# VHH binders against LysM domain-containing GPI-anchored protein 2 (LYM2): the designs that were tried, part 17

Target 1, 295 residues: LysM domain-containing GPI-anchored protein 2 (LYM2), of Arabidopsis thaliana (Mouse-ear cress) (o23006)
Amino acid sequence: QMTGNFNCSGSTSTCQSLVGYSSKNATTLRNIQTLFAVKNLRSILGANNLPLNTSRDQRVNPNQVVRVPIHCSCSNGTGVSNRDIEYTIKKDDILSFVATEIFGGLVTYEKISEVNKIPDPNKIEIGQKFWIPLPCSCDKLNGEDVVHYAHVVKLGSSLGEIAAQFGTDNTTLAQLNGIIGDSQLLADKPLDVPLKACSSSVRKDSLDAPLLLSNNSYVFTANNCVKCTCDALKNWTLSCQSSSEIKPSNWQTCPPFSQCDGALLNASCRQPRDCVYAGYSNQTIFTTASPACPD
Below, E stands for the ipSAE of ESMFold2; O stands for the ipSAE of OpenDDE; V2 stands for 0.75 times the mean of E and O plus 0.25 times the DockQ between their complexes.

## First folded at step 4 (VHH)

Design q1 (from a6 with Y101D; framework vhh_7zox_3; at its last look DockQ between E and O 0.85; V2 from the best seeds 0.00; counts 0 for: pae E 4.9 > 2)
Fold by OpenDDE, look of step 5:
Structure q1 (fold): chain B 295 residues (1-295), chain A 119 residues (1-119)
Amino acid sequence: as target 1 above (295 residues)
Amino acid sequence: DVQLVESGGGLVQPGGSLRLSCVASGFTFSNYWMGWVRQAPGKGLEWVSDIYSGGSTGYADSVKGRFAISRDNAKNTLYLQMNRLKPEDTAVYYCAKGRDDYLSPYDYAGQGTQVTVSS
């Protein structure tokens, strides 16, 4: 596996991924939002399970990790973030500095140079804009959907420690990253960490399919009309509810949830199955019977 | 409200070409990246191509070298030139509006246009 590249075998897939950003200096959510070209702060808030009313000016401490959602596309076996993330060269900037310090080691200057076809990485000019290709993946893990998280490895860390931290195992991490073990673990480089996602009943034809949400996070979907949350304590099941917390996008008003089909009453359950969010299309929010029997 | 209206689909033989168009309204077209997605029978939505506001483009590996996405901001129109079509390209093609957040790539799609590639 090439340095800075995450494996992504899905030749036709786009997805959402996460990166763990840590700054050596104090910063703000606003700065992070700008740096990663996140249009809506709520995306960052949701990824970190922060209240919706969290200030953009909220301080982020040095070395504090903030999860930042990114758009991922797979091409030629590698996943990279979309082209919206750009960095404008400032006075005295060095491309290696941009990679290691400004973007917290999530990318290498070599990769930046490659994707931007920079002839000489040492000959950059103030005001130049470069695409920042962050590592990501849309691949399933052992047939299961996961949220790929780019974790910048701390010096002295082990696969075991990282695995424990993120609820996976050493073997999985090693295989996913194409390394044999700790001896090949590189500090200050991004590691592909698979985060377990909550199960959902989102249809394949839904515009938000697949809806993958990791533990302790929330998102607004269906044009901000639905809020979904993922909590491991709730059986790793996606919980989606109608929401009026945010103004709907693209729609003037939020449509009602569609009625569930008659399967709700025909289940071998003691009680009728719950009606759960199943995605959305234009002006329609879908529902379906929950696969689980209610208690 | 956002509206996306696709056209240009049809029946073509393998190796043939089609040009899809999508007329957008209800939003500032030039401010958004746009894309094409498709849905084949029995399958979910598949990303095909996207074009950013700045003009940069992306393609699924399955269509690279054969498809070309473009846009005319003055006409609020998105295009997809499809060359060397294959039976595997048979699907309903949807024009899709890029999202303002990172939940999913797109937040709105048109009604779709059917593309059928068959001998």
Scores: ipSAE 0.565, ipTM 0.808, lowest interface PAE 1.1, mean pLDDT 92
Fold by ESMFold2-Fast, scan of step 4:
Structure q1 (fold): chain B 295 residues (1-295), chain A 119 residues (1-119)
Amino acid sequence: as target 1 above (295 residues)
Amino acid sequence: DVQLVESGGGLVQPGGSLRLSCVASGFTFSNYWMGWVRQAPGKGLEWVSDIYSGGSTGYADSVKGRFAISRDNAKNTLYLQMNRLKPEDTAVYYCAKGRDDYLSPYDYAGQGTQVTVSS
């Protein structure tokens, strides 16, 4: 059984989601990156606000939670992770050990068995590869975009404690997960936690739309030409700047930010509005006037 | 330079079929998951389907059972077979290259091909 429903039935059918991973034994960012098939270490570094030059061999202590970004897609009313997150069965592995120890309780052995159509889950062979369907969602919460975070419930936790930890409330957590109280929280099972996202000016037709980042994280977008950061202390407004820290992908060189309309920048504020990142296309990095007036 | 060139769009009546193709170049096609996204008039980008390097596929609930994604790695070509088309499927369809990160599904898209489902 999973604690939360991870319903995914809204208008947004694919997005970035997060899972909170911890291991009972010490590990490394390299091992976590490999386990979750994360192609670029920067995705993990950004989700955890770690410096870009952090070694992939950086130690992760026992029970230390690392946020791992996953690609989420909605199917049959629920969200599921990337089809490329696979585990290769090793000597003496059993599916329950894979679920609880290898993947830290983010998935159940029953769910692994179900999606892989395993005829007999007690008869697995060394070298078999199974998809690991991590829970996720792309649904808006009361019309607002959020980053869904699969939180593995710790023994003795309450809805109130989890709500306080992540800046939400008991009613929201209970309703989102289809539970009525603490008695339905299952230790070592995932709970759907909605993390508030920084507001962005990204256009709906941008390849990185809706570009949702939770507090204290960064990402590189527009083929590595733009760095965006989310900081609650900046009024929950996404901060994006041109960057040369990473070599461009898909493009030979970064195009300049498109020029904002000067008249639009001077509209309806005591001071001119900022010209902010609004997404990208194959040839262009878009900009627009910030919806918020500057200080 | 990455290039994605779509073809196969057109006008079709409800219940009809179309097959979209996308020829890719400028990257190792077989190493990337690929997909189709669409944009209906006045709306944002909507994910339609994806296919991973190993051949596993995913579909949006709105197209499940009607559309089939496939790839030919020897020809660097992605396909979308669209059956039992509905007026709601009217959109520009874009071939899209999977990301090396998870910000959104895709980091590059082609120019698109128009699909219009009307009587």
Scores: ipSAE 0.475, ipTM 0.765, lowest interface PAE 2.7, mean pLDDT 88
Fold by ESMFold2, look of step 5:
Structure q1 (fold): chain B 295 residues (1-295), chain A 119 residues (1-119)
Amino acid sequence: as target 1 above (295 residues)
Amino acid sequence: DVQLVESGGGLVQPGGSLRLSCVASGFTFSNYWMGWVRQAPGKGLEWVSDIYSGGSTGYADSVKGRFAISRDNAKNTLYLQMNRLKPEDTAVYYCAKGRDDYLSPYDYAGQGTQVTVSS
C-alpha cells in the first residue's frame, strides 16, 4: 500500500533522489527552487537537462513536470528527505491544500502533521512554519544502484503505462510499492519509480560516491571542476570531463587530473580505453581506465 | 579556502563516551548543513549524522539513540557526542560540509580524528 513513504532499508545510506513536481497553475523555476529550498538552480537545470543559462524566471506550464533532486537518507526503514524544505502557512491555507495543491501531491497532510507534531491539523495559524517531508529512497534494486523517483500518479494511470514511461516493468513497480495491481494504484499520490542510473567508475571513497545520474541529466561534481552527463545513447555510461564553465567551489583553482590508473591499451578493444573520472578527494581528481571499450 | 579541523578522538573502552569537535572556516558556517562521516579500515565512507541549518538532525540507524550531533554557529563549531561506544564504532571520523547541489550530501571533509573502541 502507498503510504507516502518509500522503503529505505540501508542504515548507512545517503543518496540523490528525485521528485516529479507539477502544479495546476503556471509557475517559474524560481518558485520551484524556493519551494524545495534548492540552494543552486543548477541542480534543477541538470536534473531536467536544461542549459546553464536558463533563467530562473522561465515559465513552467500548468501540469508540466519538473524533476527536483533532493538529498535522501535512510532512517528506521524509510527515506528521510532534506529537512530544510519548509512551508510558511498563509491566509486560508489548510494542510490538505498545502499537500495537494502547493506541493503537487508529493506529500500527504497526514505526514506533514505527523512530522511536525501538529495536534489538530485543522487549527493552524498564519506564519507557522512546517517541515515538508518528501518521499525518497537510497535502496538498491536487485543489487543495482537506481535513482528513486517520486512520480505523482495521474488519475486513470496504469502500472503498465508508468512502467513503459520510465523504462521498468509492472512487477518491479508493484513489488517496490507494496501493491499487487492497478486496483491499488492511488491517483495523486507518489509512486516509487526506479530509474536506471548510468554506470560510473567513481571510487567508493570519493566524496561524490555513489554518483547516480538518470538518463538526460547532468551534474557538476569535484567542486564544479568536472561535468558529468548521463545519456542512454552512450551505452548508459557516465560521460565526465573537466569543465571551466563554473568557478570552483571550495578550491581556489581546479587541480589537474591524476595519472590514469590502469592500462588504456587492451587487445579486447578495437581502440584504446578511455581515461575516465573516478572521483575526487580534497586535493585530487582521480581517473581510471574505463572498463568498457570505446564506441 | 574551506578548512575543517576535527578533534576529540582517542582510545576508549566499550560503553565509554567521547565528544568530537570540528572547527570550520572559509565559508558561512550557518548556511550549510554539516555532518559526520566515518571510515573503518578497508571500508568506504559511512554516513553517521547530520544537522541542517535550521537545527534538524538525522542519524544512521547504527548510532541512533547513542550519538548526538549539535552545532554552535557563533563559534563555527560542529560537535558529536558519542555515548555507549561499541567496537564497531572504531573508525576515522570526518567532519563534512554540505554541498550546494544534490549529487551527494557533502563536498568537503576534514583530515579526520581517530576513534578506537577496544577492551
Scores: ipSAE 0.257, ipTM 0.673, lowest interface PAE 4.9, mean pLDDT 86
ESMFold2 (binder alone), look of step 5: mean pLDDT 85; pTM 0.868

Design q11 (from a6 with Y101S S104H Y106F; framework vhh_7zox_3)
Fold by ESMFold2-Fast, scan of step 4:
Structure q11 (fold): chain B 295 residues (1-295), chain A 119 residues (1-119)
Amino acid sequence: as target 1 above (295 residues)
Amino acid sequence: DVQLVESGGGLVQPGGSLRLSCVASGFTFSNYWMGWVRQAPGKGLEWVSDIYSGGSTGYADSVKGRFAISRDNAKNTLYLQMNRLKPEDTAVYYCAKGRDSYLHPFDYAGQGTQVTVSS
């Protein structure tokens, strides 16, 4: 049995989610990127607030947790990672080893067997490829968008300790995961943790909408022309800046930030409002007045 | 057949140095994490150091700054340079082959080489 239900039945059926991965032995960002089929190393770097120039061969120590972005899809009331994440069976592999050691307890061997319709899980062959269905969710929490994070519970953890670690509360964790107390926390099994997202001015019609970032993370958006960071110390407000650190994709050069209406910047504030990122289209980077007045 | 053959162990005084070697055969050496694990008398296996083909290295806190791991992919050989040895480093040292991109727990280990640090 898993600790969390990972319910996924809201209005949003696909999204980006996070899993917390650790290995009992040392690994590299390259291995983690390959293991989770992450197209762009920058997605891992951003999720972990690592310098952009961090080498793919950078060491990840035993028991060091790396946050890995995954593509989530809701089906039959639960969320699961898409079929990009596959594992090829190697000599002496058994499904429980793949689940607990290769994927760090993020999935059970029973779930691998179920989704791959394996007739006999004890009769797997070298070279067989199996989909690895990692737990996730796209559901809103109390009407608000959150970043769902599959946290592998450590032995001796309590709901209160986990809630405090991730800035939530016992009641929220218990209700989200369908448990009533600490006795139902299973060590080395995933728990659905809702991470607060920074508030953004990104328009609903933006190509990057909804842009949801958890604390201490960054993302490159608008074809790599804009870097957005989320920092709780900046009042949980998404901070987006023009960037030339990465060559633009799809665009040959980055278009300039659109000019904010001067009247809008001066609306209802003693000092002009900041002109902030509001998303992008295939031709334009949008901006709007910050919802908060400057000090 | 996977085979790992360790050498270079022996008796050494505290503060001394030893260089361990491990000759590997039966697999594509350059594709695997390689490492050293040790077992002190009456203790379990302890990870000491590892190295990826891309040059990334790691060390247990107890040996960091004293030991240096290296590999020669052309010769299928793994090395451990051990400096400023302490009595606490006394153990059988095993060369270990990892699993592709990481070492868990180790896919295969050699027969080991004894290192004794005493006066």
Scores: ipSAE 0.005, ipTM 0.398, lowest interface PAE 10.3, mean pLDDT 86

Design q12 (from a6 with D100G Y101D Y106F; framework vhh_7zox_3)
Fold by ESMFold2-Fast, scan of step 4:
Structure q12 (fold): chain B 295 residues (1-295), chain A 119 residues (1-119)
Amino acid sequence: as target 1 above (295 residues)
Amino acid sequence: DVQLVESGGGLVQPGGSLRLSCVASGFTFSNYWMGWVRQAPGKGLEWVSDIYSGGSTGYADSVKGRFAISRDNAKNTLYLQMNRLKPEDTAVYYCAKGRGDYLSPFDYAGQGTQVTVSS
């Protein structure tokens, strides 16, 4: 049983989502990256606003929450992580231990058993691999794009405390999760928390569309040629800059993006516009005029 | 689909007047700020004038006091009344649609209409 219902039935069927992971024992970013099958450590660093040179062996203290990006897919009205996240059964493992200790309560053993069609959840064998279906959503909230964050509720938490922690409100959390009050918050179970996303100029035909970042995070996009950051203190506007910090992937060198994709857009304001990142294709980095006219 | 069709351009003597029209379709015209931009031969695009859905207007310093922008929401039509035309006003004039009812970059422009001010 989850605290939240993680409804996912909007027009967007796949997206990037976040889960908040913590371990009762000390661990490392390497172990977390492996556990969640995250291709690049950089994705975890960006989600947690950690320096790019942070070691894979960086210690994560007991009960310290790390935000882990996951690929979300909507099916039959709910969102679930893709099949890349698997766990291989080890000596003395039981499914409840895998759910509560290994995956920090982000999933239930009943759900692991269900999606893997396990006939007897008490009879599992060392070396068996099971898909771990983490909760997520791609739905817009009241027409606005948000980053859905699967938050594991801590014992003694209230809706008001969680809302304050994540910059939302009590009624929004209650309505999104289908609950009416604190008595329905289940400790050690995931809750769907909508994180406000920075506004971006990324075109809907871009390979990184929709590019949604929550406050105090960054991402490398356009084959590592562009770094985008989200900071609430900068009017919730996504800031994307050309970067040489990471070697380009797929491209031998980064294409320039000093020109704007739409000259007409720059002429349309009373003041000149900034030329901002608007996404990328297999050959080019797109640019456009900034989202709002300077006075 | 969005369509903006300009008309009313032509050849006029310095000191003369022209009225440009732009007929809009494919969107709820009354909900969008609209404007005019122009491109003189060999030069870049220049913002000329804009108008919010509620009627508030703005003008480039080069045309202030000579040009008047207006709209008829019932007819989905944008106008630019150009008075005391100068040779420097020679350009292709484009009707342009904003992204909403707020000052923003224009996200669509029509095909344009040529205005030539020459003796």
Scores: ipSAE 0.000, ipTM 0.170, lowest interface PAE 19.4, mean pLDDT 84

Design q14 (from a6 with Y101S Y102M; framework vhh_7zox_3)
Fold by ESMFold2-Fast, scan of step 4:
Order: C-alpha cells, then sequence, then structure tokens
Structure q14 (fold): chain B 295 residues (1-295), chain A 119 residues (1-119)
C-alpha cells in the first residue's frame, strides 16, 4: 500500500523524523501545526528554515510542500508517529478522503483502519477520533545517522529524479525502500528518503542525542537556550550557539556553557580549536573541543 | 520551574521487582507524553518506555513483558513497574518529559534514581 515499508528495527528505538506535507487547497501554518499536533510553531519554522517571527497565519499555497517534524517510535520492525496525531471525523468524511486529501497521501485509509481497529471503514461517525499513524524510521543508513523523510511520490517521478532532488542515489533509495525500479513507485504514496544530517558533537548521554538536522534547518535545544543550524555549505557541520531569542523552557534561566579544557582546545592544531556545544542534561550545557581544526 | 522527582530505586536481587515513581510539577502533566530512559555505567542514554497523553504505551524490546508504564494525571505522577529484573537492568533511571519541540524525544529529565540488580 505504500511505496516504502519504513523499516525501523535498528538499535535506535525513538527519534525525530520528517514528513513532507502538501494540500490540494491553500492552508496556513496554523492549520498544519494543528493537524499534526505540533506543540510549538518554531519546530515547523526550523524544519523549513523560516524566520522565527513568521506568523502562524502565513499562507501555504496549494501543492506547496511543508516539512513537518514528527516523533518516531520503532516497534515490531516498523516506525510510526506518536499517538498525539489524531483526526476528528467531520460531516461527509470518508477514511480515503482523510488519508489522501486531509493528510496529503502520507497515510493509507487501510492503515488508519488497522491501527484504530475499525470494524467497517465505511461506517464512521461524526466526532470519532482516530490515530493517524504517519510513516517514519530511526534506522541508520550504512552505519550513519540520517533524518528519514516521508516523501509523497509525484505522478511521473523516477528514482533517479527523487534521488537527485534529495542528494542521495538510486541504489540507496531503492534498497532502503525494498524496491528494484521505477515501476514500483506509487504516485501519491510515501517513500522513505534518507536526508544527510549535519555532523554534531552532541554526546550520546545528552537529552537531545542524537541531534540530527538536515540541510537548511534549525532547532532550539537545551530548553531553548541553544540554537543549532545545519547548512551543507558549512561543511555539513552542526553550528550551535547560545541564544536569548526565546524564553527558556523547564529552566528559569539558561545555565552557562561549560568550560572547555584549554589543553584540548590547543591540541594538534596551529590555532586553538573552537569550544562547541556537546549537548545538555538537567542543569548543565556540555561543551567539547571541535573535531576540526580552525582555518 | 519544571521538576521531575523520581523515587523507588534501590538494590534488588535478580528476579526481583521495583516500582519507580516520578512526581511532576511546573507544567500541565496531562498534555505531555512521558517516558523513562536509563543510563548504565559507561553507556549512553537508552529509551525504556513511553506513554502518550491518551494512554498508549511503547516499550524497548529489552524490557517488553517485564516492565509496565502507567500514569495518574490527577496526581501528576508517572510509574514504571519493573518485574523479573536482570543484572543488565542496572542503571540510573530518569523520568523524562516529552519535548515542546519535535526534534528530540525528551527535553527534560529528573535527577534520576539508581537501580542496582545484584546478589
Amino acid sequence: as target 1 above (295 residues)
Amino acid sequence: DVQLVESGGGLVQPGGSLRLSCVASGFTFSNYWMGWVRQAPGKGLEWVSDIYSGGSTGYADSVKGRFAISRDNAKNTLYLQMNRLKPEDTAVYYCAKGRDSMLSPYDYAGQGTQVTVSS
């Protein structure tokens, strides 16, 4: 029923993933945020590299793709979105319309029916709430962390065209999705696309580990005390800086970045290494020496 | 201030049971998915279990059938019932709050409670 099966069986059991959403009709960021139960708008802004002051009422044109971050959990070999993403049935809704028009083809009506244990998908009632299980994965690709992106295949697309669009290759894309050629690409169905992530110094014991960002995105982490950006033009290196742009969550005030060991900063380079963000814990923002020597 | 206060850890023999509790304050508990993560000596953080605001649960394969997560929204309390404990379950267990942003599973954890499974 879907182009890719979104295998999720690796050692990483939860992560952040992305879906590419578009609507046949004009909408707003507010409507998209509500539809996907995204707790704060800045998560959508960051995934789409939009200014922080972008209005939630900003218009999204018909067929314009918006990247929506989702929480992903691996269970029994597949990845699915969190249970907070639900849809309330409205007058004249049918499950196929919800799947194809409301959620832009990111889910099938069969999958909605299956996970909600609907006895007869043609007998739904106004006001019923159904979990919408969006496809995702947390699996590494060839041993490397990636951001999995559920891409809705456009009519007439080829593996080569999609691979080029997202900076991957035909073989990788085909193998990840368990297909062997273009004839198996199903229009208006999701395909698992691996997006290269920026290299980060975030520790494995950090609360935001693994902090994986795809190109042209940003995130506020460490309870809004740190802003991280990913830009392929900066050698695919995650750039994190202290920020006061957003009020801290969970903390009353931002703790300072921990001090880097001066000896580590001066090791093996002509100039001292940068002291870079390495994650956070309950009270502490960690730092470490950048793995790359400064220019 | 957000606070997550864990309790219920301790020393237990292999095959024993412990019940962990986490009392949350400083946010609307019922609106957030919550979880348990653990850190064994010398290891990174490992997800153990989560529970969504609506009550749906998930478990790591290593604990399925042995651990049970639950919540009491009226008491702002998260629980983890741990049965048939194994030495490899030895870790500091952290109560974790789901993120306000979507780019990591959790944005806050408590101070942790030590669970040691040893004879």
Scores: ipSAE 0.046, ipTM 0.554, lowest interface PAE 7.9, mean pLDDT 86

Design q16 (from a6 with Y101Q Y102W L103V; framework vhh_7zox_3)
Fold by ESMFold2-Fast, scan of step 4:
Structure q16 (fold): chain B 295 residues (1-295), chain A 119 residues (1-119)
Amino acid sequence: as target 1 above (295 residues)
Amino acid sequence: DVQLVESGGGLVQPGGSLRLSCVASGFTFSNYWMGWVRQAPGKGLEWVSDIYSGGSTGYADSVKGRFAISRDNAKNTLYLQMNRLKPEDTAVYYCAKGRDQWVSPYDYAGQGTQVTVSS
């Protein structure tokens, strides 16, 4: 019933993924944050490259797409959002309305019924809470880091148009989604779109590893002590800087950046390399030599 | 007991103005999106305008620059200032209370007020 198959390998794989949400009706960032159980509004602001001081009550126009970060896990070959995303049934709700109007077509009522083990989807009651299993993936694409984006297909679009919109190609989209052409592309259903990620110096043992950001987005990491931005115009390189804009979480104060190895800074370049963010632990913020030589 | 009572409709000539009011009761008015929807004779419902509790507004393309929505949370009252009215604005106008998550579909609408624009 979904357009894409959202392949996700490895039974224990988890990651951050994105869904493209739009409503036929006006809403606010606050309402979207609540609907998707996003703990911090800044996660939504960063995914959409909105100013950090954007109001929670910022209007979202009808049919305006907002990128929402979700927690993804792979299970039995497909990716699904965690159980934090729940919907409480309201007066006159039916599951198909919840799927198509409340969640913008990102899920089907059949899938909601299946995962919640609902015996009769026509016998739901006001106040019942159901897990909403949104599609996602954590898989690398041809060995390359990507951010998977669940794109709700618009009526009349083609694989080529969607590929051009998101900087990929028709063949890649078709193969990733298990379809052979436009005739299998279903309007108002999600399609798995791979967004290129900026290259990162973050260590594999870092608490924020893998730190994957798509073009024109930012994130606060290391308990809000570090701001990282991704910009394709800056050679697809993740740019991370210390920040005091947000109060540290888990830490009383931001620890100092670890000392860079002077030997690494002087290696293989005419000028010393920059000392860049390399992740964090419960005790410290790591740094390493930039992989790019300063020219 | 949710109640929305519209007033301010009437007959006006093209180019004229009207101000619609909606007095709300039975819910915490300040917490909800409020809006105006209309139904022209023989047509379906058309969204006209909405306003969030914090004041952010939206307008249908057909009314942008001519209509202004506002609210007075202390008086539990929603307003629609309608300027430069056209014959195609002729409709029954309904005050609508939005849902907790979004402004429409509305979970309650009033009885409506008739606006007729003709010479």
Scores: ipSAE 0.011, ipTM 0.422, lowest interface PAE 9.2, mean pLDDT 86

